# Ledger of designs, part 5: VHH binders against 1-(5-phosphoribosyl)-5-[(5-phosphoribosylamino)methylideneamino] imidazole-4-carboxamide isomerase 1 (hisA1)

Target 1, 247 residues: 1-(5-phosphoribosyl)-5-[(5-phosphoribosylamino)methylideneamino] imidazole-4-carboxamide isomerase 1 (hisA1), of Ruegeria sp. (q1ght0)
Amino acid sequence: MMIYPTMELLDGRCVTLDKGNLDAPMIWHVDPVETAKGFAEAGAEWMHLTDFNALQGDSSNQDLVEELIRTAGLPIQLGGGIRSREQAEFWIEKGVGRVVIGTMAAYDPAAVAELAKYYPDQVVLAVDVWQGQVMTEGWRKSGAWTPEAFVKAFGNAPFAGILVTDIDSDMSDLDAQLGLISGLAEQAHSPVIASGVVRSKDDISRLKYLPNISGALVGRALFNKTITLEEAMETAQPNPEPVAEFL

## First folded at step 16 (VHH; from r3 with H53Q)

Design j4
Fold by ESMFold2, look of step 18:
Structure j4 (fold): chain B 247 residues (1-247), chain A 119 residues (1-119)
Amino acid sequence: as target 1 above (247 residues)
Amino acid sequence: EVQLVESGGGLVQPGGSLTLSCAASGFTVSSNYLAWYRQAPGKKRELVAGITQGGSTVYMDSVRGRFTISRDNAKNSVYLQMNSLRAEDTAVYYCVTYTQEGEKTFDYWGQGTLVTVSS
């Protein structure tokens, strides 16, 4: 299972948002560029980057995101504010490894399916779920889709991944979060990546035992130092077959 | 104690230039994110420009290309060079930094310096 160290930006700072609240971010006392380089140095194969300014139509982070793409030392999957083919192609031309698309996919599934065909392995479908419905526009609007119908609407479109986030559930309701993600993973024709469920190594272990989960995002737990990136990746490794040790 | 003291505000004509300064104490400017925010009467407070611990910069769309944030580590100060000023840039400008204790963020604001752009 692949671990995606995850960085979230607001006003040029690494942040964590409590339930998407942009007005009271938790601001981590770290440099974004050095942090991303640290992900590469630890051996991560990908990172995930969310631009919360871009989600609001605000390009204040654009130069920083371009700098991260050039200098982090690992491929980036980038989400936030990608609402058109032109915007997706802009970032692909800047060298981003993958674009993460949610709102556009909810409003125009055919266009996003076509984009995934044109850019194989470069388009990730975002499925952000609140109270059984797919959220759009930076988690501010309930869409017309259930998560199951949304994923099904894309058929066999060749997404690089399907990123599933359950926005509504607290971590105290982890079984519900894992049930949603596992259910979507069983019907999906692209790899499923879990988001919003990892607070500790135990959560990674639970995900590893679920069929059809190809990866997990780890963000807050890295920044609050509950788990190191090395520990997360070690925990996510496939288990070797057990060998008796009595001899 | 963390302290930020802004200076350099004043009255300028449209098209003019002004340099804002922020003298920092209680921390080293290269070890913290610093930003300029502004608030015009009746408006929400908004980011103008920021500089990261590593020296990367961010700018709001309307000031990109006109304003430049910079720092001088020897003077422990941060600056905002404001060129091609417009009436819409009239606001109180604040120098801001943040610190962290565990998972709690503490913000520190200067007292603000007024910039007025008018004929």
Scores: ipSAE 0.798, ipTM 0.922, lowest interface PAE 0.8, mean pLDDT 89
Fold by OpenDDE, last read:
Structure j4 (fold): chain B 247 residues (1-247), chain A 119 residues (1-119)
Amino acid sequence: as target 1 above (247 residues)
Amino acid sequence: EVQLVESGGGLVQPGGSLTLSCAASGFTVSSNYLAWYRQAPGKKRELVAGITQGGSTVYMDSVRGRFTISRDNAKNSVYLQMNSLRAEDTAVYYCVTYTQEGEKTFDYWGQGTLVTVSS
């Protein structure tokens, strides 16, 4: 399983949001560019980057994101506010590794499927789930889609991955979260990346045994030093042990 | 104790220029993120410009190309050079930084300086 060290940006700062709450971000006292370079030096193959300004229609971070793409030393999977083909192409032209698309996919699945065909291995489908529904617009609006129907609607579109986030994740019920992600992974025709579930090494150990989970985002746990990136990557290495079915 | 003191605000005509200064104490400016925010009457506070520890900069769209944020490490200060000022730039401008203790964030704000752009 691949580890995606994750950085989230708000007003040019590295932050972590609790349940998407922009009013009380946890701000990390680190330089974004230096942090990204650190990920590359540690041997990460990809990093995940979320732009919370862009998610709100604010381009304040644009120059910083461009700098990160240019100087980080590893490919970036970029999410936040990409809601049109033109926006996706803009970042692809800037040299981003992958673009993450959520809201647009819910409103125009055909367009996103076509985008994935034109840019193979560069489009990631975001599936944000809350109370059995796909959420859009930064988790502010419930969509008309169930996660299963949503994933199914894209058929064999050549996504680089499907990023699944369980928004309702009571951190207290890891099993429920894993069950949701695993269930979707069984139906998916693209690699599934788990978001919001890694808090410790143990979480990574559990994830690596789930079938069809290709990767996991690790954000907060890196910044609060619960786990090092090296440890996370090592823990994520496949073991010759039989796959454990949890749910 | 962390302290930020803004200066340089005033009345200017449209198209004019102004430089805001923020004198920092209690920390080193090159080690912290610093930003200018502004708040106009009846409007929400908004980011104008920010500078990271490594020197990367961010700007709101409406000021990009007109405003420049910079640091002087020797003076332990941050500046906002504002050119081609517009009426819509009228606001109280604040210098801000933050510190981290564990998983707690502490914001530090200056008293603010008023910028009025009017003919």
Scores: ipSAE 0.892, ipTM 0.955, lowest interface PAE 0.4, mean pLDDT 93
Fold by ESMFold2, look of step 16:
Structure j4 (fold): chain B 247 residues (1-247), chain A 119 residues (1-119)
Amino acid sequence: as target 1 above (247 residues)
Amino acid sequence: EVQLVESGGGLVQPGGSLTLSCAASGFTVSSNYLAWYRQAPGKKRELVAGITQGGSTVYMDSVRGRFTISRDNAKNSVYLQMNSLRAEDTAVYYCVTYTQEGEKTFDYWGQGTLVTVSS
C-alpha cells in the first residue's frame, strides 16, 4: 500500500485544519520546501499537496507550489481550486504529477471524465463526504450526490485514483470511515486512496488488510510526530501470505 | 519574548515607493515564517506577502510584481518593498509571526505602520 505524505498550505505555511476550519489553523513550525525534500529523502514515491488558498480562489501560494513541484524531488498530486480543464492543464504543464478534482467533478462529471481520458494517470477524483453527501467548494457546500452515485457517474473513466475523505467521522469512529471507504473501493474501477484515517501505525495496519485500498494519505500524524514517514511506509509494506506452521 | 516593530510607513503619492521594515527580537527571522498583513478601514486583515523559514515567498495577487518581501538575517529584520503604489494599498501594515507549542499556535503581531496613498 502506498503512503502519501501530505502537506496542506495556507498563506505559505504548513497547516492542519480541523474539519476544514480556515479560521483557526494549526500552523506547523516547519519550512514547506525542506519538508517536501524530506519526504523524498525518506523514500516516499509520491506526496499529496493541498492548497487551501486556492480552494478559496486565492492564488497566493502559486509561486510556492511551483517551487515545490520543481524542487521537492518526488512527484506531487495537487488539490485545491482546480475547477476547469484550463486550470488542470496549467498545473500539468508546470510538471505536477497528478491533479485532484472534486468540485468540478460534482458539477460537471462528463467534463472531468473526458479530462481523465485525455490525461491518463494524471487525474485523481476527490470524494469528500459529510453525512452521506458529497461535499464541494472546500467542504462548505453539500452537493446532490451520494458517494456511491457520484463514483458510479464516472463509469470506467481512467482516474489515477479516487481519493476518499469522510469528513463527518470523528477521530474515534474509524470503523465507520473504513466502512465507507471499503464500500466505495468495491464498486470503483480505479484505485482508492484513503484520506483522514491515519492517526497511528495501527490505522495503517487496518487499511493494509482492506481489499482494494491502494494508498493512504498521512498528514497530521507526520507533523505532530506521532509517526515518522519511514515507520508509516514500513508498516504499509505488503506482507507475504502466511506459511502454515509445522506440526 | 517575541517582539515585532514595524517602521517606514507614511504618506506617498500614487505610483510612489515605500519600504517597510520589521525588526524582530526573541527569535531569528531565518527560523520562522514571517508575513505582512494589512487592514484597511472596515475590512478584514489580509495577507500581503509571506516569507518562509527557507526563504520562499508568497504574495497576494494584487501586489505580485509590485511588492517584494525580503529578510536580512544579520539585522534580524524583514522588509516589504512597495513599488507602484495605488490608492487601494492604503492600510495599516502589520508584521506577523507564529510560534508553536505542541499542537497549539501562538500569533505575534506588531503594532502596525500606516501607509497612505493619496494625491
Scores: ipSAE 0.793, ipTM 0.919, lowest interface PAE 0.8, mean pLDDT 89
Fold by ESMFold2, look of step 20:
Structure j4 (fold): chain B 247 residues (1-247), chain A 119 residues (1-119)
Amino acid sequence: as target 1 above (247 residues)
Amino acid sequence: EVQLVESGGGLVQPGGSLTLSCAASGFTVSSNYLAWYRQAPGKKRELVAGITQGGSTVYMDSVRGRFTISRDNAKNSVYLQMNSLRAEDTAVYYCVTYTQEGEKTFDYWGQGTLVTVSS
């Protein structure tokens, strides 16, 4: 399983939000660029970056995001405020490794499926779930899609990943989050990445042994120092497989 | 020492029911993910059902609605209730858990219990 060290930006700072609440951010007193370089130095293959200002239509982080893309030393998958093919192509032109698309996918699934075909391995589908419905625009507006119908609408479109977040669960409901994610992973035709689930090494171990989970975002747990990135990646490595003897 | 001991396998007719038991020692079932896997002759092992530390359950599609995994903390055991059994459910069923020691994860498998569904 791949670990995606995850950075969330609000007003140029690394933050964690409680269920997406922009009014009460937990601010981590670290430099975003130095932190991302640390992810690369630790050996992460990818990082995930969410721009909460861009989710609100505010481009004030754009220069910082461009600097991260240029200098972090590892590929970035970027989410937040990507609502059109033109916006997706803008970030691809700037050198982002993948774009994460949610709202546009809810309104025009065919266009997003086409984008995934045109940019192989560069488009990630975001599925943010609240009370059984897909949320759009960064959890501010309840969507009309069920999660199952949303994923099914894309058929075999070649997403680089499907990023699943259950945002109506709190930390005490981790097992409900795992149930949702594993259920969607069983029907998906693209790799599924779990989001908002990892609080400790135990959570990584539980995800690793569920079928069809290809990766996990780890954000808050890195910044609050519950787990190091090295520990997360080691925990996520596959176990040895039994070897049959020939007769 | 982590150990898992399966029991309850046997010969059953199609449409019948069977309950598998997995008795655990060396750890508390409420603290670990536990799963049932099965392996038919000449086939790869496949996940059948799992139960997380918090009690959430996972099932493969072909058994959903027919099989139920459950946990009994007082007996330190995990069960697989199998209803509406079919010939394709014939396999050796294994109870599995995973532990973490430092930075390494270890999987532990029981000896397996044979379930045969035939008339």
Scores: ipSAE 0.000, ipTM 0.129, lowest interface PAE 18.6, mean pLDDT 82
Fold by OpenDDE, look of step 20:
Structure j4 (fold): chain B 247 residues (1-247), chain A 119 residues (1-119)
Amino acid sequence: as target 1 above (247 residues)
Amino acid sequence: EVQLVESGGGLVQPGGSLTLSCAASGFTVSSNYLAWYRQAPGKKRELVAGITQGGSTVYMDSVRGRFTISRDNAKNSVYLQMNSLRAEDTAVYYCVTYTQEGEKTFDYWGQGTLVTVSS
């Protein structure tokens, strides 16, 4: 399983949001560019980058994101506010590795499928789930889609991946979150990346035994030093003998 | 103790220029993220410009190309050069930094300096 070290930006700072709350971000005392370079040096193949300003229609981070693309030393999977073909193409032309699309996919599946065809291996479908519904607009609106119907609607569109986030913040029910992601993965025709589920090495261990999960985002756990990127990547390596209790 | 003290605000005509200064103490400017925020009457606080520890900069769209954030390590200060000022730039400007203690973040704000752009 691939580890995606994850950085989230707000006003040029590395942050972690609690339940998507933009009003009370946890701010990490690190340089974004240096942090990204550190990911590359550690041997990460990809990093995930979320622009929370862009998610709100604010382009304040644009220059920083461009710098990251240019200097990080690894390809970037960029999410946040990409809601049109033009916006996607803008970042693709800037050299981003992948663009993550969520809201647009819910409103215009055909357009996103076409985009994926035009840019093979550069479009990631975001599936944000809350209470059995796909959420849009930064988790502010409940869509008409069930996760299963949503994924199915795209058929064999050549997505680089499907990023599944269970927004249900009840961390006490990790099994339910994993079950949701695993269930979707069984139906998906693209690699599935798990988001929002990794808090510790144990979570990575559990994930790697799930079928059809190709990767996992690791954000907060890296910044709060619960786990190093090296440890995360090592832990994510498949073991020859699966442990039943982690399933 | 972390302290930020802004200066340089005042009345300026449209098209004019102004340089804001923020003198920092209790920390090294090159080790911290620093930013200028502004708040106009009846409006929400908004990021104007930021500079990361590594020197990367961020700007709000409306000021990009007109405003420049910079820092002087020797003076332990951050600056905001504002050119081609507009009436809509009228606001109280704040210098901001933060510190981290464990999983807690603390914001530090200056007292603010008023910039008024008016003919």
Scores: ipSAE 0.876, ipTM 0.949, lowest interface PAE 0.5, mean pLDDT 93

Design j4
Fold by OpenDDE, last read:
Structure j4 (fold): chain B 247 residues (1-247), chain A 119 residues (1-119)
Amino acid sequence: as target 1 above (247 residues)
Amino acid sequence: EVQLVESGGGLVQPGGSLTLSCAASGFTVSSNYLAWYRQAPGKKRELVAGITQGGSTVYMDSVRGRFTISRDNAKNSVYLQMNSLRAEDTAVYYCVTYTQEGEKTFDYWGQGTLVTVSS
């Protein structure tokens, strides 16, 4: 399983939001660019980047994101406020590895499917789930989609991945979150990436045994030093197959 | 004790220029994120410009190309050069930094300096 070290930006700072609450962000005392470079140095193949300003229609972080794309040393999976083909193409042209599409996919599935076809391996479908419904507009609006219907609507569109987030996750009910993600993964025709699930090394250990999970985002746990990126990546490695001892 | 003291505000005509200064004490500006925020009457506080520890900068769209945030490590100060000022730039401007203690963060704000752009 692939680990996606995750950075979230608000007003040019690395932050973590509790349940998407922008009013009380946890701000990490780290440089965003240096942090990203650290991910690359640790051996990460991808990093996930969320722009919370862009999610609100604010382009304040644009220059910083461009700098990250240019200097981080690894490809970036970028989410936050990409709600049109033009916006997606803007970032693709800037050299971003992947764009994450959520709200647009709910309102115009056909357009997003076409986008995925035009840019193979560069579009990730975001599926944010709350109380059995797909959420849009930064988790502010309940959509008309069930997660299953939503994923099914795209058929075999060539997404680079499907990013699944369970917003209802009572921190105490990891099993429920894993059940939701696994259930969707069974129906998906693209690699599934688990979001919001990893809080500890043990969570990674559990995730790696789930079928059809290709990756997991790790954010807060890296910044609060609950786990190192190296440890996370090591833990995520498949268990060695028992070598039949030839007697 | 962390302290931020803004200066340089005043009355300017449209198209004019102004430089705001923020003198920092109790921490090193090169080690901390610093930003300028502004608040106009009846409007929400908004980020104007920020500078990261590594020297990366962020700007709100309406000021990009007109405003420049910089820092002087020797003077332990941050600056906001404002060119081509507009009436819409009228606001109280604040210098801001933050500190981290465990999983808690604390914002530190200056007293603010008033910028008025009027003919």
Scores: ipSAE 0.892, ipTM 0.956, lowest interface PAE 0.4, mean pLDDT 93
Fold by OpenDDE, fold request of step 23:
Structure j4 (fold): chain B 247 residues (1-247), chain A 119 residues (1-119)
Amino acid sequence: as target 1 above (247 residues)
Amino acid sequence: EVQLVESGGGLVQPGGSLTLSCAASGFTVSSNYLAWYRQAPGKKRELVAGITQGGSTVYMDSVRGRFTISRDNAKNSVYLQMNSLRAEDTAVYYCVTYTQEGEKTFDYWGQGTLVTVSS
């Protein structure tokens, strides 16, 4: 399973939001660019980047994101506020590895499917789930989609991945979260990436045994030093198959 | 103790220029994120410009190309050069920094300095 070290930006700072609450962000005292470079140095293949300003229609982080794309040393999967083809293309042209599309996909599935076809392996579908519904607009609006119907609507669109976030899950019920994500993954035709589920090494250990999960985002746990990126990546590695000593 | 003191505000005509200064104490500016926020009457406080520890800068769209945030480590200060000022730039401008203790964030704000752009 692939680990996606995750950075979230608000006003040029690395932050973590509790349940998407922008009013009281946890601000990490780290440099965003240096942090990203650290991910690359640690051997991460991808990093996930969420722009919370962009999610709100604010382009304040644009220059920083461009700098990150240019200097981080690893490809970036970028989410936040990409709600049009033009916006997606803008970032693709800037050299971003992948763009994450959520809200637009809920409102215009056909357009996002076409986008995925035009840019194969560069579009990630975001599926944010709250109380059995796909959420849009930064988890502020309940959509008309069930997660299952939403994923099915895209058929065989060539997404680079499907990023699934269970917003509803009491952080205390990992099994429920994993069940939801795994269930959706069984229906998906693209690699599924689990979001919001990793708090510890144990969580990674549980996730790696799910055959239909290709990756997991790790954010807060890296910043609060619950786990190092190296440890996370090591933990995510498949266990060596017991070599059946054929006696 | 962390302290921020803004200065440089005043009345300017549209198209004019102004430089705001923020003198920091109790921490090293190069080690912290610093930003300028502004609040106009009846409006919410908004980011104007920020500078990261590594020197990366962020700007709100409406000020990009007109405003420049910079840092002077020797003076332990941060500045906001404002050019081509507009009436819409009228606001109280605040300097802000953050500190972290564990999973707790502390924000420190200056007293603010008023910028009025009017003919």
Scores: ipSAE 0.894, ipTM 0.956, lowest interface PAE 0.4, mean pLDDT 93
Fold by OpenDDE, look of step 16:
Structure j4 (fold): chain B 247 residues (1-247), chain A 119 residues (1-119)
Amino acid sequence: as target 1 above (247 residues)
Amino acid sequence: EVQLVESGGGLVQPGGSLTLSCAASGFTVSSNYLAWYRQAPGKKRELVAGITQGGSTVYMDSVRGRFTISRDNAKNSVYLQMNSLRAEDTAVYYCVTYTQEGEKTFDYWGQGTLVTVSS
């Protein structure tokens, strides 16, 4: 399983939001660019980057994001506020590795499917789930989609991945979250990336045994030093098959 | 004790320029994120510009290309050069920094400096 070290930006700072609350972000006292470089140095293959300003239609972080793309030393999976083909193409042209599409996918599945076909390795479908419904607009609006129906609507669109976030993750029911993600993974034709479920090394250990889970985002746990990126990556590795000692 | 003291505000005509200064004490500016925020009457406080520890900068959309945030480590100060000022730039401008203790963030604000853009 691949670990995606995750950085979330608000007003040029690394932050973590509690349940998407932009009014009370946890601000991490680290340089975003240096942090990203650190991810690369640690051996991460990808990093996940969420721009919370962009999610609100604010391009304040644009220069910083461009700098990160240029200097981080690893490809970036960028989410936040990409709601049109033009916006997606803008970032792709800037050298981003992948763009994450959520809200647009809910409103215009056909357009997003076409986008994925045009950029087969660069579009990630975001599936944010709350109480059995796909959420849009930064978790502000409940859509008419069940997660299953939503994923199914895209058929065999060549997504680089499907990023599944269970917004109810603040509920101590990790099993329920894993069940949701696993269920969707069974139906998906693209690699599934788990979001919002990693709080500890143990969570990674649980995730790696789930079938059809290709990766997991790790954010807060890295910044609060609950786990190192190296530890996370090591934990995510498949267990070596027991070598049968031939007597 | 962390302290931020803004200066440089005043009355300026549209199209004019102004430089705001923020003198910091109690911490090193190069070690902290610093930002300028502004608040106009009846409006919410908003980010104008920020500078990261590594020197990366962020700007709100409306000021990009007109405003420049910079840092002088020797003077332990942060500046906001404002060019091509507009009436809508009228606000109280605040210098802000943050500290972290564990999982708790503390914000420190200056007293603010008033910028009035009027003909």
Scores: ipSAE 0.882, ipTM 0.951, lowest interface PAE 0.5, mean pLDDT 93

## First folded at step 18 (VHH)

Design w26 (from j4 with M60K)
Fold by OpenDDE, look of step 20:
Structure w26 (fold): chain B 247 residues (1-247), chain A 119 residues (1-119)
Amino acid sequence: as target 1 above (247 residues)
Amino acid sequence: EVQLVESGGGLVQPGGSLTLSCAASGFTVSSNYLAWYRQAPGKKRELVAGITQGGSTVYKDSVRGRFTISRDNAKNSVYLQMNSLRAEDTAVYYCVTYTQEGEKTFDYWGQGTLVTVSS
């Protein structure tokens, strides 16, 4: 399983949001560019980047994101506010590795499918789930889609991946979250990336045994030093079960 | 104790220029994220410009190309050079930083300096 070290930007700062609350971000005292470089140095193959300003229609982070694309040393999977073909193409032309599309996909599935066809392996479908419904517009609006119907609607569109976030992240029900993600993964024709479920090394261990999960985002756990990126990546590797040697 | 003190605000004509200064104490500007925010009457506070620890900059679209945020490490200060000022730039401008203690973040704001762009 691939680990996607995740950085979230708000006003040029690395942040973590609690339940998507933009009014009370946890701000990490790190340089975004240096942090990204650190991910590359640690051996990450991809990083996930969310622009919370862009999610709100604010392009304040644009220069920083461009710098990150240019200097991070690893490909970036960029999410946040990409709601048109033109916006997607803008970032693709800037050298971003992948663009994450959520809201647009809910409103115009055909357009996003076409986008994926035109840019194979560069479009990631975001599936944000709350109470059994796909959420749009930064988790502000409940859509008419069930996660299953939503994924199915895209058929064999050549997505680089499907990013599944269970917004009902009740820390107490990790099994339910994993069940949801796993269930969707069984129906998906593209690699599924789990979002919002990794809080500890143990979570990674659980995820790696799930079938059809290709990757997981790790954000807060890296910044609060609950786990190092190296540890996360190591844990994500399929390890043979220790065979108890009986003397 | 972290302290931010803004200066340089005033009345300026449209098209004019102004430089805001923020003198920082209690921390090193090169080690912290710093930003200028502004608040106009009846409007929400908004980011104008930010500079990361590594020196990367972010700008509001409406000020990009007109405003420049910079640091002087020797003076432990942050500046906002504002050129081609417009009436819409009228606001109280605040210098802002934050510190982290464990999993807690603390915001520090200056007292603000008023910029008025008027003919």
Scores: ipSAE 0.883, ipTM 0.951, lowest interface PAE 0.5, mean pLDDT 93
Fold by ESMFold2, look of step 20:
Structure w26 (fold): chain B 247 residues (1-247), chain A 119 residues (1-119)
Amino acid sequence: as target 1 above (247 residues)
Amino acid sequence: EVQLVESGGGLVQPGGSLTLSCAASGFTVSSNYLAWYRQAPGKKRELVAGITQGGSTVYKDSVRGRFTISRDNAKNSVYLQMNSLRAEDTAVYYCVTYTQEGEKTFDYWGQGTLVTVSS
C-alpha cells in the first residue's frame, strides 16, 4: 500500500483544518518547500498537495505550488480548484504528476471521464462524503450524488486513482469510515486511496488489509509527529511472498 | 518576546507607490513565515502577501504584479513594496507571524499602519 505524505496549504502555510474550517486553521511552523523535500528524502514515491486557497477561487498559493512541483524531488498529486479541462491542463503543463478533480466531476462527469482518457495516469477522482452524500465546492455544498452512484457514473474511465474522504472521519466512528471506503473500493474500477482516516500506525495496518485499497494519505499525523513518514511506509509494506524453489 | 512593528503607511494618490516596513524582534525573519494582511473598514482581514521561511512568496490575486514582499535578514525586517496603488488598496496593513508549540498555534500581529489611496 502506498503512503502519500500530505501537505495542505492556506495563505502560504502548511495547515490542518477541522472539517474544512478555514477561519481557524492549525498552522504548522515549517517551510512547505523544505517539508516536501523531506518527503522525497525519506523515500516517499508520491506526495499529495491540497491548495485550500484555490478551492476558494483564490490563486494566492500558485507561485508556491509551482515551486513545490519544480523542487520537491517527487511527483505531486494536486487538488484544489480544478474546475475545467483548461485548469487541469495548466497544472499538467507545469509538471504536476496528477490532478485531483471533485467538483468538476460532479457537474460534468463526461468531461472528466474524457480528461482521464486523454491524460492516462494523471487524473484522480475525488469523492468527498458527508452523511452519505458527495460534497463539492470545498465541502460547502451537498451534491446530487450518493458516493456509489457517483463512482458508477464513470464506468471504466481510467483514473489513476479514486480518492475517498469521509468528512466525518475525525468522529468516534472509525470502523464506519473504513466500511464506507472499503465498500466503494469493492465497486471501483480504479485504485482507491483513503483520505482523512490515518492518525496512527494502527490505522495504516487496518487499511493495508482491506481489499482494493491502494494507498492512504497521511497528513496531520506527520506534522504533529504522531508517526514518522518512515514508520508509515514500513507499516504499509506488504508481506513478502515466498519464492518457490523447484526440486 | 516576539514583536512586530510596522511603518511606512500614509496618503498616496492612485497610481502611486509606497513601501511598508516590518521590523521584527524576538525571532529571525528567515526562520518564520511572515505575511502582510490588510483590513478595510467593515471587511475581514485578508492576506496580501506572504514569505515563507525558505523565501517562497505568496500573493493575493489582485495585488500580484503590483506588490512585492521581500526581507532583509541583516535588518531583521520584511517589506511590502506597493506600486500602482488603487483606491481599493486603502486599508490598515498588518505584519503577522506565527509560532507553534506542539499542536498549539500562536499568532503575533503588529499594531498596523494605515494606507489611504485617494485623489
Scores: ipSAE 0.567, ipTM 0.843, lowest interface PAE 2.3, mean pLDDT 88

